# VH-VL binders against Eukaryotic translation initiation factor 3 subunit M (eif3m): the designs that were tried, part 9

Target 1, 160 residues: Eukaryotic translation initiation factor 3 subunit M (eif3m), of Schizosaccharomyces pombe (q09722r188to347)
Amino acid sequence: DDEQSFAFLLEAVKMDNSTADEAVRELVQRAVNSPKYFFFDDIVTLPPVQQLEQSTLQLLGILSGGMTDDYVSWVAENHAHCQHQKFDEDAIARKMKLLTIASLATQAPNNTLSYGDVAKSLKIDENEVELWIIDVIRAGLVEGRMSQLTKTLSIHRSSY
Key: E = the ipSAE of ESMFold2; O = the ipSAE of ESMFold2 at other seeds; V2 = 0.75 times the mean of E and O plus 0.25 times the DockQ between their complexes.

## First folded at step 1 (VH-VL)

Design t08 (framework fv_telazorlimab)
Fold by ESMFold2-Fast, scan of step 1:
Structure t08 (fold): chain C 160 residues (1-160), chain A 122 residues (1-122), chain B 106 residues (1-106)
Amino acid sequence: as target 1 above (160 residues)
Amino acid sequence: QVTLKESGPALVKPTQTLTLTCSFSGFSLRTSGMGVGWIRQPPGKALEWIAHIYWDDDKYYNTALKTRLTISKDTSKNQVVLTMTNMDPVDTATYYCARYEYKGSTFYFDYWGQGTLVTVSS
Amino acid sequence: EIVLTQSPATLSLSPGERATLSCRASSSVSYMHWYQQKPGQAPRPWIYYASNRATGIPARFSGSGSGTDYTLTISSLEPEDFAVYYCQQYHSYPLTFGQGTKVEIK
């Protein structure tokens, strides 16, 4: 039922540019913390959202087109802001890794992404890459086939 | 509508080579994302994955068995063939072929053949 | 190689009882699938990606878990549910199955 509650809140903010700041902040907090919500272009462009603090807008910008390194840099300067806004730093870090893989997949030459490129972009060991690819596929962000022999992901579809 | 059926010898002598054919209908290995694999089960024991092949001829083998295994496909005949050399009584098992299809994020064996029992004995 | 350990090996239960089956991986996995197998039959896909029911599978079956620990639960056993259940990981090659949990009547 949390999913329906979120949908109603999102619709309310979309329809009313005068929505109270408290409701707008709740929408952003729930979207940012959700392990299942990945499409931040819908949120960052909303007029009530654009009136929030620059720190929050920077985070939403990172979620709508940035990479893991952008988040690492941002969170280092914004721990207090995350605490006050009840943003889950670990949940966001995980989400950024998935979005980074999706982004790499959409720009991959010949629809092929190497494990080495993923490992470098996420700053993880290559032996962790398959776990992250599985998670990004499970999240519905990328559809493809992994090959341990060639250490590549062949991309069929990317929805980011 | 999707069906798979294994065929091959029911009895193999030790040291001989086993050849099994999986014949299927209702899908094509011309379709991107499609694959067929082989799984075996010794009597009263657990399932063991052996090998699989994808639409693009990419092949994967069980590491313990890989020196004995060859998997190939004939896309025009809707067949996948598994060859295993130097058969031993411990290789006695029911051998299954199964479809492996990528539908969005779905990666599991969704349709199985009935299985064929291969007994290795003199 | 990722080793999957299922426990218990055997569950002896009566119809109407709750069954809880465990599958533990030797290292963290994100993809855990479950298959049901009855004597003389091929395995049938049952639950995939830890918690999604395959086509036609009754709502009394649920899957959960993450990392190294996964669970298959049957809320109230029906006669047709007595079978062997196998977990399988698709995290990495080689693909591996657990040794199975037999759910039997007694």
Scores: ipSAE 0.000, ipTM 0.475, lowest interface PAE 18.3, mean pLDDT 85

Design t09 (framework fv_telazorlimab)
Fold by ESMFold2-Fast, scan of step 1:
Structure t09 (fold): chain C 160 residues (1-160), chain A 122 residues (1-122), chain B 106 residues (1-106)
Amino acid sequence: as target 1 above (160 residues)
Amino acid sequence: QVTLKESGPALVKPTQTLTLTCSFSGFSLSTSGVGVGWIRQPPGKALEWIAHIYWDDDKYYNTALKTRLTISKDTSKNQVVLTMTNMDPVDTATYYCARGIWSGYPYYFDYWGQGTLVTVSS
Amino acid sequence: EIVLTQSPATLSLSPGERATLSCRASSSVGYMHWYQQKPGQAPRPWIYDASNRATGIPARFSGSGSGTDYTLTISSLEPEDFAVYYCQQGSSYPLTFGQGTKVEIK
């Protein structure tokens, strides 16, 4: 199973600081491209990962605490790097939008996040917000209750 | 009208693979927010969610059963197929497929099939 | 995994009596749904999003609750209401059901 093979690779890299460069790059490539992996603090702090080139470390830093705009700026300068490393630019862009919503949820006053605030932060139309909230809940990053009447998300848990 | 119906073998031997098909009408798995899930119920016991597949081919599995499960869809045939490997007598249950929508009221199963009893015995 | 605990396991009552069924989640949930099941039949959607009656469900049924505590109430039991009722959370994977409350004739 792809998810089990990923977990095995992650444990192998965690246990052996001398892990071959090729295996470390495969771990990073799989993590950034996965629609289901969001916890990049587990990856970026690994000693073999810290030996990778600056472009990759910058991307992992953005995935660990940045916002969608940080990624937009980075990718504009790193298209060739993404091609070489087989990073899926669109998959990462989607992931950054989900992580941005999770970050907003963590900071939300009174544990309430408005559809307008999400739309503004993601630079999308308000009518698209509900589908993005569904995706962030499906990803396990936020647990909460949506209200179409008040156009708000009431947050019970945020994992970012 | 929305209808779902399960089909597959009534008897399975231990260690064999079970394949169940859910055939449905009245909706499409190409519609955004729509999905189909599988729920089972051993005789006299509670309901247990098994797996779910969405319009965008996104798939979710019961954590304890994940290594044994595969779910797939054929949108043109209006079918969802569940495969479970290494069947054991404890897997004896009535297996239901149900429509689960994400938009509005997440994971509310608003239409259910009649269920198909699968007995695992040698 | 979110564990749903339903209580009581069995509720023995007579027609005309009030029934109150509890469902408690091990952590806060955003959505709770209820299903009715009679012997030999598939579960039937009953209450969605804590308090909304599914199409065709009689007004004597009401749902309430939020967070970790949810209740299904039948104001005056009719003979056709004797069944098993299951709660189900719609908040996170894996999806989970309670163990059911059986409402049976005394």
Scores: ipSAE 0.000, ipTM 0.533, lowest interface PAE 15.3, mean pLDDT 88

## First folded at step 2 (VH-VL; framework fv_axatilimab)

Design a1b (from a01 with heavy chain D56N D58K; at its last look DockQ between E and O 0.02; V2 from the best seeds 0.00; counts 0 for: pae E 13.6 > 2, placed apart)
Fold by ESMFold2 at other seeds, look of step 2:
Structure a1b (fold): chain C 160 residues (1-160), chain A 119 residues (1-119), chain B 107 residues (1-107)
Amino acid sequence: as target 1 above (160 residues)
Amino acid sequence: EVTLKESGPALVKPTQTLTLTCTFSGFSLSTSGVGVGWIRQPPGKALEWLANIYWNDKKYYNPSLKNRLTISKDTSKNQVVLTMTNMDPVDTATYYCARIYYGSYFDYWGQGTMVTVSS
Amino acid sequence: DIQMTQSPSSLSASVGDRVTITCLASQSISSYLAWYQQKPGKAPKLLIYAASSLQSGVPSRFSGSGSGTDYTLTISSLQPEDFATYYCQQSYSTPRTFGGGTKVEIK
């Protein structure tokens, strides 16, 4: 229902390039703040979205292909922009961690991702890595099997 | 121990280009979240932010000076370089480099270098 | 640009005094505020970040408070080494801006 209204808003913006500025901004705000939305290529490529502020476009680019460190440097310079646009900095930070794991999984050699590499990329203790991997699997971004004995994720499938 | 040190000319003539180098130790620009910024202080006046550069090569400039400033880094040399074009006597100041970490606050500063712009 | 108005511009105090310095932002900065100490001929030194968090190695007699537009640096029981100029700085938006400074002198 919130998912249905988001889907209708996204479809409306896709179908009408003259969509009101308020609707375009609402779409972006809901997408970046949502714990359930991960595929920002569909949003960043929309012509009315490309008319938004440079700072907003930078964030969408980071969400579509960046890593946690890209977001960290961006948000440090864009706190005021986030407040004005009602972007939830902490929600986006959590989303960036999930997207970073998904990106690491997609490029992992031999379909094996070490817990150490995840911990380094996310700036977290290695003992927290399995909880984040569970979250990325629940989000549907990665399928795989964890091994605490080898401290690795064996990747079976990546959807990102 | 984190240290930063500014180097460059003490005297430049109006219209010349100033190049300042920040050489640092005790940290690396390969570390996520780390950056270096430049701040200046005219004699007896307030501090003015100039530019930041971060580990991932993202750069931010004071908009009032953006057309005059270029910032770059050499991570292997532990150096950050600031170039400022078209110097004017009003640009006479002590120039500082400082480390930035995640929170955008300057937690370690160099000693500063005084640059005088006069004919 | 966010203007930072710092007051007083100077004050005289004795060792042991409680000193209060204020910093007003031209708009809300949501606690993205730092305080620096600068002694003559020296670089600034970070004292307080995020409005109220004490930087490592800074004596606990320094404290910061405030929210929105109004921020305060307090020195409880002033010491001889605390005679300096103090600056606030916002990091809420670009460009980063500093207050005009408050010079704390011995009376």
Scores: ipSAE 0.056, ipTM 0.699, lowest interface PAE 6.7, mean pLDDT 89
Fold by ESMFold2, look of step 2:
Structure a1b (fold): chain C 160 residues (1-160), chain A 119 residues (1-119), chain B 107 residues (1-107)
Amino acid sequence: as target 1 above (160 residues)
Amino acid sequence: EVTLKESGPALVKPTQTLTLTCTFSGFSLSTSGVGVGWIRQPPGKALEWLANIYWNDKKYYNPSLKNRLTISKDTSKNQVVLTMTNMDPVDTATYYCARIYYGSYFDYWGQGTMVTVSS
Amino acid sequence: DIQMTQSPSSLSASVGDRVTITCLASQSISSYLAWYQQKPGKAPKLLIYAASSLQSGVPSRFSGSGSGTDYTLTISSLQPEDFATYYCQQSYSTPRTFGGGTKVEIK
């Protein structure tokens, strides 16, 4: 089971500060590529992870608190690094869009997030915004209701 | 040996600001991967998470309280400070600080400090 | 917020009994779950992290299992020092949320 294997790797890294480099890299690779893993503060804080290359640490920092634009800038200079580490650039790009919406939702004034602000932040066409909002809700990162009439998301809860 | 200890006033009047200090030993908040969190427990009730702060100064707040909470650290003094504004009798609780060493789990806790909010 | 629902809210048991406590998350938390033990007047103590990993120094009679939304703490043979309140906590998303607690009492 992929979740059991991930939990094993996480446990191994947590219990041994000198954990083998391969195990630490596998943990990071699985976390960044996973469509289900979103909370990178648990990964970034691990001492063996902090010993990885600066390019990897930059990516983990972006996943922990950055926005889509930070990732786009990073990946443009790090395609070869992604190939070496077997990071799935497209999977990470999708994850960053979901995390960006969750971050916008957390800071949205009056718990209302406009489709226009989402489209601007994600660099997408506004007519694609509802699909992304559906996905962020299905991922459990945001709870709210969409209004096509007002082009807004009314936020009940944001987990990020 | 890892220890944490909460300090602050036992009694606070409604509308006042509560300031709690967590003083710890046996670890440093300069160590990569380490954090400290605050959790409260009203008498006879369940635990409620308040805020986390990490070695890199990343901060996380309970969204239901985020406009009332401020967390900060003084790494040289091994202290973390939580400030909570506009206290109300419903905020009466035991307040704990706890270490976050890996995985956002609280592995060592202070004894807790009881804060009563009453006129 | 991910709601954590514990069951039962209390139970009575005898020394030597097998005790099972369940925790239901309102959505999948991918095994990012901890169990804590709290005795009266004391701070909580971490027992289990990552759903099934035993914290150092915790007796092997404690075990955790589950995945997705459903998680279980089991005490295989209850001891006198195990009478306490137990809480689950998810660390999958912010805010970190706790279950309502399960009080294990002497029968």
Scores: ipSAE 0.007, ipTM 0.481, lowest interface PAE 13.6, mean pLDDT 86
ESMFold2 (binder alone), look of step 2: mean pLDDT 93; pTM 0.941

Design a1c (from a01 with heavy chain N52R; at its last look DockQ between E and O 0.03; V2 from the best seeds 0.00; counts 0 for: pae E 18.9 > 2, placed apart)
Fold by ESMFold2 at other seeds, look of step 2:
Structure a1c (fold): chain C 160 residues (1-160), chain A 119 residues (1-119), chain B 107 residues (1-107)
Amino acid sequence: as target 1 above (160 residues)
Amino acid sequence: EVTLKESGPALVKPTQTLTLTCTFSGFSLSTSGVGVGWIRQPPGKALEWLARIYWDDDKYYNPSLKNRLTISKDTSKNQVVLTMTNMDPVDTATYYCARIYYGSYFDYWGQGTMVTVSS
Amino acid sequence: DIQMTQSPSSLSASVGDRVTITCLASQSISSYLAWYQQKPGKAPKLLIYAASSLQSGVPSRFSGSGSGTDYTLTISSLQPEDFATYYCQQSYSTPRTFGGGTKVEIK
């Protein structure tokens, strides 16, 4: 039911550029908090979304094309905005790590992404990388094969 | 265990530049969301925030002092350095460094170092 | 700049008393408030963050409450080791600012 009501909200906002502010804010809140929604280009470009607060637009821009460092810098100055808008900072932080890996995978030379590059970009210990790669594959953002021996991800497909 | 320690001169003459070093352990400024800030406390007075630096080199200075302050880090040495120019007797205080970790509050503090500015 | 007005500036209480310290912000700070304890000659120690969340290792007799502009630190049963000065700090906007402190003396 929650997926269907989200799809209804998204479609309603897409179809009506004068959609009520309340519905637009609910759409954005649900999208940023959802562990299953990743494609923010579809949201950030909507005309009624463009009328939201600058801080919200900055976050949506980061979610559509930024990296974890962009989010961490933004949230450090926007905790109050997240609280007011009911944005779940921890859920968004997790989403940003998954999106960062997906971005790295899309740009990886020879379709090979090293665990070292992931650790550097996410600012985590290399021994944590494999768990994050598993999560990004389970989220459907990347398809590939992990090698613990070479500490690399061989990328078969990336959907981000 | 997270620890921080301030080091620098105990006595500075007016107009001189103060350089303070915060050396820490138990965390790294390579970790996203982590920062170090500087706070001072004149004898018997309230705490005053001075500056902070994050893992990504993002810096912010108290606007009333911004032209006097410089903050930098050396992540490989676990150090943060604060420089304050044109010291004046009113700057006499205990200077603390403290960790900022995922937020806007200071969860671990150094012991503080007393700096006296006197002729 | 957000001004933090802390009251009382000092108090004396007996072991076992309930102690209440208040902090008023000059504008809403949306629960971005911390409480620190500072014992003589020592650095401040974080007690409470986000207005009401207890920092690890802090005794449960400490609690925080409030919203908007009005915030309160409560010590439900004062102990001898609670002799200290207490500071609030807003982290809603820069510069981060502290209250003037409340000195708690045990009778």
Scores: ipSAE 0.000, ipTM 0.465, lowest interface PAE 17.6, mean pLDDT 86
Fold by ESMFold2, look of step 2:
Structure a1c (fold): chain C 160 residues (1-160), chain A 119 residues (1-119), chain B 107 residues (1-107)
Amino acid sequence: as target 1 above (160 residues)
Amino acid sequence: EVTLKESGPALVKPTQTLTLTCTFSGFSLSTSGVGVGWIRQPPGKALEWLARIYWDDDKYYNPSLKNRLTISKDTSKNQVVLTMTNMDPVDTATYYCARIYYGSYFDYWGQGTMVTVSS
Amino acid sequence: DIQMTQSPSSLSASVGDRVTITCLASQSISSYLAWYQQKPGKAPKLLIYAASSLQSGVPSRFSGSGSGTDYTLTISSLQPEDFATYYCQQSYSTPRTFGGGTKVEIK
């Protein structure tokens, strides 16, 4: 129901570039807060979205191509903006960690991503990395095999 | 192609409830992104937005009138209904319904119906 | 609520004149602004949306411009059929609000 409402809202904004600001803001709010939406290039390029505030456009840019540390720097200066726009800072932080792993996987030399590189990039303990990798695979962003012995992810496919 | 028509009583007594029906053709409220809104205009005065409803039943009301307004739709009849409680002579106005599409302003309007509130 | 202040409240101009109507928002509305024309006894007609985009079927002598809080509607060469009242409307936030109107009379 909620997913159907989001899909209809996204399609409405895509089909009508003169979309009202409340609909565009609702679309962005739902997209950034959703634990299941990851492909922000499709949103940031929409003409009515490009009319939004610079702070919102910066966040969408980070979500479309940035890393966790870009978000951490941005949110430190934008707490009030997030409250005004009803952006869930913690939901977005989690999303950024998943997107960061997906980006690292796409760039990984020899299709091998070390747990150490993930831990460094996410600024987490290495013992947490395997759960994050499971989550990124469950989100459908990466396909691969984990090796607990070598502490690596062998990447089979990256969808991001 | 697209038409909207307002119907309801032309004369209402103070304290009574006004019920207006917007009947439209050339579009459906089952279509994603489509909505209908209500706007009023007192004689010689500016336009005032009242309420709107979207295809997914999302509703908004003017906050200054929120406790007095109810909006609903019947997609099978191509109708949107507005009720306004506790009418007062100050509410005398022409009432319009108009189509909106997400991100569209009011692109098609009904001809309007004059509602007079007096004893 | 975002207050929309239109000026002037009325004006008179001759056929062929350039006419400019202004609309001031109480806060930045990021070009989420529409202009409507209303002739006596008729429903409003959408002219301009998104501050500067011309609605289909509207003559090209109508144009909109502006940014932030300050917006204008321009009629480049006034015609006799342009006698009407013009309203701006913001769609940046709910409730959507209209300006007080500008009555244009042709002499």
Scores: ipSAE 0.000, ipTM 0.448, lowest interface PAE 18.9, mean pLDDT 85
ESMFold2 (binder alone), look of step 2: mean pLDDT 91; pTM 0.910

